# VHH binders against c4kar8, part 232

Target 1, 263 residues: c4kar8
Amino acid sequence: MAELSTPSPASPAPLDGGRGDELEKFTLRGARQILQLLQDLITHRGLITAHTGGGHSFMTAVLKVDEERGRVVLDPSPDPQANRRALAAPRLTCVTQLDGIRIQFPLVGLGEGQDKGRPALFAPLPAEMLRLQRREFYRLQVPLAHELSCLLKAEDLARKPVEVSARVIDIGAGGVAVVVPTGAAEFVIGGTLPACRLALPDGEPIELDLEVRNLNRQTQRNGTEQLRVGLRFAALPRAADTRIQRYIFKTERALNAKARGGL
Below, E stands for the ipSAE of ESMFold2; O stands for the ipSAE of OpenDDE; V2 stands for 0.75 times the mean of E and O plus 0.25 times the DockQ between their complexes.

## First folded at step 14 (VHH)

Design na26 (framework vhh_7n9e_1; at its last look DockQ between E and O 0.20; V2 from the best seeds 0.00; counts 0 for: pae E 2.6 > 2, unsure alone 64.6 < 65, placed apart)
Fold by OpenDDE, look of step 14:
Structure na26 (fold): chain B 263 residues (1-263), chain A 126 residues (1-126)
Amino acid sequence: as target 1 above (263 residues)
Amino acid sequence: DVQLVESGGGLVQAGGSLRLSCAASGFTFSSYAMYWGRQAPGKGREWVSGITSSGGSTAYASSVKGRFTISRDNAKNTLYLQMNNLKPEDTALYYCARELSSSWYDEGYAEYFQHWGQGTQVTVSS
């Protein structure tokens, strides 16, 4: 009578382990890689949202990387209260984007001081930086020459239906960012814009539903206010997805060729 | 300076109702979309609801849709959240925000609020 050893039920893999493992693929831990990425942020003058906890954040930028001292120099907030919160925080979570790629990194041990006679924040170099390279997160900056547009169906301030032609700034597999004149329409994050039309260079516009995911008001140098709207593709037909992917691929290839001195 | 002051939170039994208020000052309230977010213990902040500047359009997280109602009174510079059929999972610090920013289209990544108040605590007992 061979006692069939009932296989011990495999402990459910902690649900958090899978997401953690996926994030590890995009986590930079190499000192050289971290330094390079920080330098790239400096070069591109990338604005960083620094989260101090408790729902508080402020805008900053990396001003300098001090390799000798192993520290990063940040632009302080014009708000003294934000700086106080930052200094009191056990950890800053810095979030930014470079070339359509999300970058996230922690800073610990923030201090204040002066850099070249100007107020600055200092922190040790981050031990890790998350660089999300997933295709679904990649955003192609649309060349000005392509003039992509998206016809948005929305409501105005009087709750009247309006159609707004918006310039597409960037595009990815998951959505588009567009610019609209301030006051052209009302938007709310989480709202749906039905039956919009995305115009690509290769044919007829694509009809699609869009979800508002981000709103950012920008004042241009000329004093004109614009609204940047981040839009997710709520329902994208397979054929449309293929067209979008083809456009992105073709455009990237062309841009890369041009950057190499080709064409 | 932008100021947002939340109120109306408290302890309520499951199935109960609360109405949150957010008093806004320091900006033209009627010119901005407004939002509610929340942060449960040990969890990140999540978007709950939004309303356009005119109040013409509203949006809700799937978790609260059909139970919560966002509204605003522009004359009073006040945002409201009517919460019905509350559940223990609704236990959180609730924040009023003028703007919500999301860097990513992926629902798995944190949305963050701009110009939020200190929050009001909602506790739903089982």
Scores: ipSAE 0.501, ipTM 0.812, lowest interface PAE 1.1, mean pLDDT 84
Fold by ESMFold2, look of step 14:
Structure na26 (fold): chain B 263 residues (1-263), chain A 126 residues (1-126)
Amino acid sequence: as target 1 above (263 residues)
Amino acid sequence: DVQLVESGGGLVQAGGSLRLSCAASGFTFSSYAMYWGRQAPGKGREWVSGITSSGGSTAYASSVKGRFTISRDNAKNTLYLQMNNLKPEDTALYYCARELSSSWYDEGYAEYFQHWGQGTQVTVSS
């Protein structure tokens, strides 16, 4: 018989020990709770970022729950490569937000198929879901009309300084997520970007230092690929923090008013 | 066939130095940021260091900053970790990874490693 020479893949592990037990307080494991939360995501049409590992993710949604078969049905990506990564991944980590609360859950055993003649992804119901009801996890989805941007001071492939104007897609108390065209600059997780400038709609840009915390090649709903960069605020002055919190509050109030008394 | 093969570990006295190597094959090494991680008793798997695909920028965990230096030779498809002033708490299985997995990361919760090699053991005696 032939010898096995290929190394076994290692299981993912946290980079920062101890925080995993704090998350247990937010973990839902009851079958009824999980079904209700999944149904709430369907009802509110929650957009989900699905992480496939290896620094890749794609946008999806829960289309339905099949209680009889104990499965969830997910919207596939228009990018076939994103779907292949999802099907090959040992688990798919889904992240979303519902009514200001971060929702996270793993899916294992993902398969492909058809749902009433339409392509779909299927997985067993998750055994657990995190419902992270803490202010530090909240991220405001930035309205496109605000054109919020962050000027990043990074390096290109030739190791030369480059300035990249990156669109801010979400913002929270501790950081932002931005999108950058792939190849515009190089980033490394753990790296710092000093003297970046965050442009809020009112007032002068905020100068701040940023730390790269995640880096994903994200396939958008339209199939295009961008680099999503998760950035933490380092050493944020109180005045800057106040301006960011004020922006978040005002934008939330405006979005809520539009939803209640919309067009 | 993607492979990462770590080497250069061993037993060393506190205050000593080691240089780890990671030989990469089966992919375009120069197109990827590369990382070192370690797994020690009582700590789980930890990120240690990272380097951009060109080698122009590096990053380090606070526990090793100033003592460890990551580097790469894209012509030889090799990643390195120079480890100086070693301490007993540096004792771990060290491994390299092509990219980090971050399934739960939002503002610093955790970063996860995926690696292809078996790692190389570093043991630092007091």
Scores: ipSAE 0.363, ipTM 0.771, lowest interface PAE 2.6, mean pLDDT 81
ESMFold2 (binder alone), look of step 14: mean pLDDT 81; pTM 0.824

Design na27 (framework vhh_7n9e_1; at its last look DockQ between E and O 0.01; V2 from the best seeds 0.00; counts 0 for: pae O 11.4 > 2, placed apart)
Fold by OpenDDE, look of step 14:
Structure na27 (fold): chain B 263 residues (1-263), chain A 125 residues (1-125)
Amino acid sequence: as target 1 above (263 residues)
Amino acid sequence: DVQLVESGGGLVQAGGSLRLSCAASGFTFSSYAMYWGRQAPGKGREWVSGITSSGGSTAYASSVKGRFTISRDNAKNTLYLQMNNLKPEDTALYYCAAEIYTYDYWESGSEYDYWGQGTQVTVSS
């Protein structure tokens, strides 16, 4: 009688994993892409804020990329204490901007040395770089006149399947925020809502999977409570992405025109 | 040490206005997205507003949209929340928070890097 060892429940993936998933589409992992972006930072002499943890940071720059040795060379801080913190940190979080695009990348395994007789900091090439296009993180507040809705396929407290028509309040390239009546369904952060339907003004609803990322209870002016649900697009078809982007762009343009007094 | 210090709260009548400030120190303020949240008595934390590190983009909860305005001055390491047409339901402890990572969601839940202690806003009927 072979005791079927019940597989130990997989430890919940560290909360850091969920944040990574949202940014995955903006994350560069290709060696060539990473090298190119680092070279661009060098060319533009971009200042980098290197965060060492605990609220501490220092200003640096990429001085060079050593492809042969697979390392990046950074300008050390003029503050010896900052350099000590950097070297002691398990990870540096580097933040910069290039052409209006926010760039973030981790450096692990920082060391000190000399480059051409000058003090320098060295780290292995980053395994990934986050390139955040401002437009992609833009969450368009949906005009009430557009009446965007999302049919959510969820479960109630009894785990019975329910469909909830939710109003879309904002939309971006990565997802939507919707509002639902309190108690309409049970939502779990990190949970997937399969085969939902996002209604855009320009055609048939888009079928897509949604991942619950945030839950916020809100009280309306009339005292009614509603649940705001932040939803990430999961497995968004390319055609759907294009439609969403087009809607955002057109709507933003229209809103801006109106704001400028353009009828 | 990292500090976020909220100020500008107080007692105000319905329909009144307040301007909250959050003074940041101990970190590179300009590298962080900043947020306002609130917690009403007996309720959970609620996201109110967010602003990107550069101030180029802002977002608001539906409950405050059109009434509240978030802004920042990176030179002064200060975050602001202009609150107009206040309502009794706006009564809460208002706190500022900072996040180094930019997400496409403004309502990042409780996963901020830094939090303030909050300033009390009370709106009377």
Scores: ipSAE 0.000, ipTM 0.232, lowest interface PAE 11.4, mean pLDDT 83
Fold by ESMFold2, look of step 14:
Structure na27 (fold): chain B 263 residues (1-263), chain A 125 residues (1-125)
Amino acid sequence: as target 1 above (263 residues)
Amino acid sequence: DVQLVESGGGLVQAGGSLRLSCAASGFTFSSYAMYWGRQAPGKGREWVSGITSSGGSTAYASSVKGRFTISRDNAKNTLYLQMNNLKPEDTALYYCAAEIYTYDYWESGSEYDYWGQGTQVTVSS
């Protein structure tokens, strides 16, 4: 044995799903394109999920781009442990959405400092950004006023059946993302939650099976920790799929009309 | 000093059984969901099975469902994989991991924070 490893929240290699060759056509590498996309995120006040590894993430935003120094400036978490994990991570995987297009980019060499006397995180500009303009990656950010919820049938930490009413934060063609209080139930990636109920504004709730695809412990901007659960629709009846697509389309049109004054 | 040490691999005839163990140290084992993965020569990594921190729920890849059983003993900080009715296609380096997640709701994929060196399982004939 030469060197024994130290503890690290390192980003292990993905097993599949993100294959570089398939995604190359969605990858921006031009400096001007990257700067413009980052500036668009600032202008639209885009919230970013920054993944630090170990199933942990925190919400952040790009505060500014320092072109002179070639750096991006990020909003730190009020939770010191989230910031510590981010600073210790070999890379920070940032995921967000802009105008219905999924954006993903790595930040390497994250550092802590101050910007105009306020705490901030800094990183070199990414050498590439992924801009995925395909329907399969689209998710609608659910307006809070819709109070969209999904009743999950899971187990608590005592291995007892529990029903958790989870707020739906995102919905797309293939699934939903929900938030639950940390500790309300236990989940495992690959696990199936049968007979869950998705409550849409129109009609009766949809009964459907959900598969856990990702789990992220998220530190909110106020420092509170919650569990974000990515759920894929399993065994989705066509009538249910139609209702989900109609909800997405109707809501997108309504949000578009508010943003553009009539469309 | 997080460490995951797999053991119990070896050479076995098709149809046989093996039990893998993963000894964990350097973190609070009982607070984490745990997973088994495998990698055959010349192939990518494959998710095999997962278990919640309490041990109350499990999940399996379709290729091993009904043949493999994941379990854990939180008092001993040990994760297990009972592998029955082994097939030649189960030949792989098997490793345990903690905290698997993906960034995509519609695609499978995993990132691990902690993983072991693995234990070799070879199924002959």
Scores: ipSAE 0.089, ipTM 0.635, lowest interface PAE 6.3, mean pLDDT 80
ESMFold2 (binder alone), look of step 14: mean pLDDT 82; pTM 0.825

Design na28 (framework vhh_7n9e_1; at its last look DockQ between E and O 0.04; V2 from the best seeds 0.00; counts 0 for: pae E 15.8 > 2, placed apart)
Fold by OpenDDE, look of step 14:
Structure na28 (fold): chain B 263 residues (1-263), chain A 125 residues (1-125)
Amino acid sequence: as target 1 above (263 residues)
Amino acid sequence: DVQLVESGGGLVQAGGSLRLSCAASGFTFSSYAMYWGRQAPGKGREWVSGITSSGGSTAYASSVKGRFTISRDNAKNTLYLQMNNLKPEDTALYYCAADFGSYELWDTESAYDYWGQGTQVTVSS
């Protein structure tokens, strides 16, 4: 009589999974992006609130990015006690705002020293920076049954022109998010991709210029890494805009009808 | 058709206040970051202020910070700019613009998807 061991109840999936995915789209992990954002903070003299834990924080600023040594230089607090806490903390949580966008990034391995004869705090470059572009943009999630593709004209690491066929994940009136294989091309935020082709189901592809607005490296559930690229329509002809809007409307209507049990 | 129509401009004395409005139509207003820009006579376009699609974040040019307040009503498809303590240097054609892209891009030449015709603000000394 083999005792059928009752399978142990599956531990409830941690509730935090959904919030994590939402934040992932706002997380920068690209070295160039991180460096650029840090440079922007320097340029704008952005004040940073550095949290050391235990409810303690101090005001700082990024003074310099040392790319050669892979470190960021921060302004120390005028309060020696704050600096001691910062140095003792296993992690510094930095919070700031640039152009109305909340930026958050961790620093680990804080040390003190001198920069050009002035006291400074040093830390390795952050591995990630959260840029909360909370776009309450209505973007239509492109159904898998109606795949959209976008042919991107980009450059590779050698600045050689490459064409990358990208799957469109979501589409809105002002742009698209696409996924590309990691390493397929090099993208720069603020860069323009000219003469790209967006394939809609209703006719010939739309030729358009795209501006890179966001880059996010994502790991799929299957362990495959891909790059999510947020793209703005840089110069969209009126006719193209109309087609895109029509597609969005039609698709949304169809999805809603399906959700309501309509054929 | 996409339309952005600015109003509320006029002549005001230095130290005075104005409230500009921008009525939007022909696009999903709530999906766009909105901006105010201005163009003084003989000068290029200058970014003045921005607000995210939800209104959760705002930004201001250094020249207007503390004096101007940007806000929006998504239910009314309207953008606002409260301008206090106006100065002669604030004299310009003020225009509103819409951008689907990232909030951090302020380039008046390439960043905006839509823009209005503007409303004239004149501040006398």
Scores: ipSAE 0.000, ipTM 0.230, lowest interface PAE 12.1, mean pLDDT 83
Fold by ESMFold2, look of step 14:
Structure na28 (fold): chain B 263 residues (1-263), chain A 125 residues (1-125)
Amino acid sequence: as target 1 above (263 residues)
Amino acid sequence: DVQLVESGGGLVQAGGSLRLSCAASGFTFSSYAMYWGRQAPGKGREWVSGITSSGGSTAYASSVKGRFTISRDNAKNTLYLQMNNLKPEDTALYYCAADFGSYELWDTESAYDYWGQGTQVTVSS
């Protein structure tokens, strides 16, 4: 719904429709899921970068989970200043990778102590953990020269079918973001657009169902209004997924080659 | 200036071994965590392994666990990667990295400040 909340007079900048909404489904909030993921980090001796803010961080690891007391036990830094910064920080942002999966979680209420006679840091279990395969999070910014488009089968205000050719501005494994002129069609968050067609280079368009995840109005430099529409793939056959991943791979390789081969 | 120089790459048959070195200069090596990453042609950068500043804790990507061993010699300012039981899918440009606290949350790139130029590892069938 467009009127979900009443914003302040100076509305905040529009959110990136392809990133914020997509991350929620990768967020673990269940206590058992969080305990299991922390135990996996312990078992694999996962190294964690703990960010304390102000550009400071230190390496740590989860040494154990004290389920009875609801605490996680962390490896302290050999640098006493890093430990002091961690203890003073209102929050640690912990980032790590396990088996190609990016894991991120906050820790608050960090304290110091001893574990089996050795120095250790303690924190309550995190309330949430993000568990994201790179493929699931990654959104390729589509080069303008590619002119990638998606034909949307939508409805106008009178609920009559319309087809809108929308430019794709980013693409990932889970969806696309597109831009359309304001008023070209009615879009509702949570609405489904069946049988849309995504035009990739080097092949026939992919027929797929899309779900509207977010809407964001933009004003062009010439004063013209556009609508940025974040779209999730509702179901994606293996063949379609393969073609999308191939496009992302080829485009990323081409961008990397330009970075290497520049004069 | 921070400088990371990788060496020890080369051509090796599947099942073989190789040891990579990363010589570090321009910073206090023993104060920072270090990492190995790799990039195969046409793929994005992939994290391989990491080690704490003291060497007390290590971590590995699942694709290399049990086959690769990261280590460091803080007296020589050198990071190592021992690679055993190499497979053709290990073929990549390998580079070391240091984390000075720069971080890009939700980016597909790593949060690391500095990367070496890399050393090529090619594993033939």
Scores: ipSAE 0.000, ipTM 0.140, lowest interface PAE 15.8, mean pLDDT 76
ESMFold2 (binder alone), look of step 14: mean pLDDT 83; pTM 0.836

Design na3 (framework vhh_7n9e_1; at its last look DockQ between E and O 0.32; V2 from the best seeds 0.00; counts 0 for: pae E 5.7 > 2, unsure alone 64.9 < 65, grease 25.2 > 24.2)
Fold by ESMFold2, look of step 14:
Structure na3 (fold): chain B 263 residues (1-263), chain A 127 residues (1-127)
Amino acid sequence: as target 1 above (263 residues)
Amino acid sequence: DVQLVESGGGLVQAGGSLRLSCAASGFTFSSYAMYWGRQAPGKGREWVSGITSSGGSTAYASSVKGRFTISRDNAKNTLYLQMNNLKPEDTALYYCARIEVYTYDYSGTYEYEFDYWGQGTQVTVSS
């Protein structure tokens, strides 16, 4: 059963530009790569947060790429003040995501005009685009048939201890992501969950401490709400780490064999 | 239209106290964990504290633990940060946020995201 994501209404703040060397491995500078990525944003109708500095931003989208003139065409804000800030800014830092991957790029030399008789903003193609894969570690998408679960020791809405069996949706060397029904328990980013139990197939549960790293509230197709909880392994014994890595490897191999067997 | 409006900042001498408030509207406040963050001049954003939707559990950055207390009043749709024993290093723009997303990789590198955040309230601590 596929679960639909619920998009965030506001895009994240830009990453610190002073870490240029650290981010260089994720930076695209090739003209063809940049054009293709911009085209992908158009195709997926990605909503972009354009930051003008000083804590100001506005929502926009790439409407088209004018390859012949070497520029991008942006959707203007309905707020004239936002457009004036954008035109006055020495650069715009555009932030968005594509298929869950953070995209960031600068636009310099923004101007106003019309495109097919409609107001539009224009800028030269960016000289670089950041395509930041936030999941640097491999994360196995856990097959639903495995019914992998993690027993969480948390508190309910009445502030009473509860044990919640949460379905594991992905797993990697550093942590898991789980889903729980909203209201089953409460979580806060930065909070710790001691003595949880991760149940892998064909073995005893792994006892471990977990730290809550992210929370995302999602509405399923049937109208129910669930909470996606990203959890970091706080201290992972070598034996537990080995078991997790073997599960990942074995499952990857089985999934790849099924894909190839469909020749 | 989600809105978060911070207040209660100001100028205070070292060792003093301030209480920040964040008025929330446009969403069901009692259904969300809430957070305080800060940004010092010329520096990146820093997570400060978080609280569960019921208020039953809290978390703090090590730099403020024992001095700051996060709380909420769900009947008033208001988030609070009581800041005691303030230090010049606490000087920053303080903002409330509905969600902070941290992705911890094995190398210790983080990515930092906000779902919604306010414009902030300035806190300046002098010697």
Scores: ipSAE 0.130, ipTM 0.640, lowest interface PAE 5.7, mean pLDDT 78
Fold by OpenDDE, look of step 14:
Structure na3 (fold): chain B 263 residues (1-263), chain A 127 residues (1-127)
Amino acid sequence: as target 1 above (263 residues)
Amino acid sequence: DVQLVESGGGLVQAGGSLRLSCAASGFTFSSYAMYWGRQAPGKGREWVSGITSSGGSTAYASSVKGRFTISRDNAKNTLYLQMNNLKPEDTALYYCARIEVYTYDYSGTYEYEFDYWGQGTQVTVSS
């Protein structure tokens, strides 16, 4: 009687449909692991940013894990409007950090009630929790004095090719984050921007292809809206990689020296 | 209130075609990039396709590139997904979404903020 090995449930595909294997390494799906991580959040009184969509969020915390009922109890916002948005949202995206590790998890089916006579939010236990370890891909915050820029080749709302000079705000081995004025160009996650030019202080711009990995609308303090675009290096020549790495190391060293009271 | 309503799913044989629709309401549809995602049984959600607000640029997951076509009609507040040469592996709940996704460290992992998605439409591809 050959024990038909029940095929191990196929790992959920990553959000980008491409590098599913990498995201899986950082995704917890085990019930025990999830419970433990939630308990750790409770123990450490970890503050959680709960995103309700539409650019809205509120601060919360996990108050309790109810294993018997399979639910998590959250601290409601002191803002009733935030709670209403949360309850109306089909999904919450919760973001926090524990021991320097960024944690993200979805909550679906949020409800309100009372826990021991106190107002609380309730949701079923998350089916997965993402733990993103920072260690492997350091992002250097670009000093304002360096004024790194990236010339993006994109299209405007009229589908006309445009070149947008974007300020680089952070850089790592894998890519850059840039800011552009809202409406300067159109972007789509997963899209490719060919033949862009990254300007480094040490020489001629680097020509490279970029993939859009991040889109985040940000409202500045002055009320002006900007678009933060995360861009992955889609094809980086070895020489370019070396230059980027050199810049990062040099800049880090300089920043560290300054922090230590140096020049 | 923002609403997204998917339709057009169903049972189809391998090699067949389907066209999904997503009706959007409660926001300025033409101002947002829109996306299709899917979730297969026992799997996580995966990105399928995206389109800019004007429809000028599109993106596709490698698994569907060349087979699927995303489009939109801003006058009708509707997003479409033409799916050709369907495979059993395409069996999933398909949903349209307004989302913001960002990479944490460029390693291929994403952070994202959820805006809105629909209830989804089931696509089943038989062998």
Scores: ipSAE 0.104, ipTM 0.596, lowest interface PAE 2.3, mean pLDDT 82
ESMFold2 (binder alone), look of step 14: mean pLDDT 79; pTM 0.778

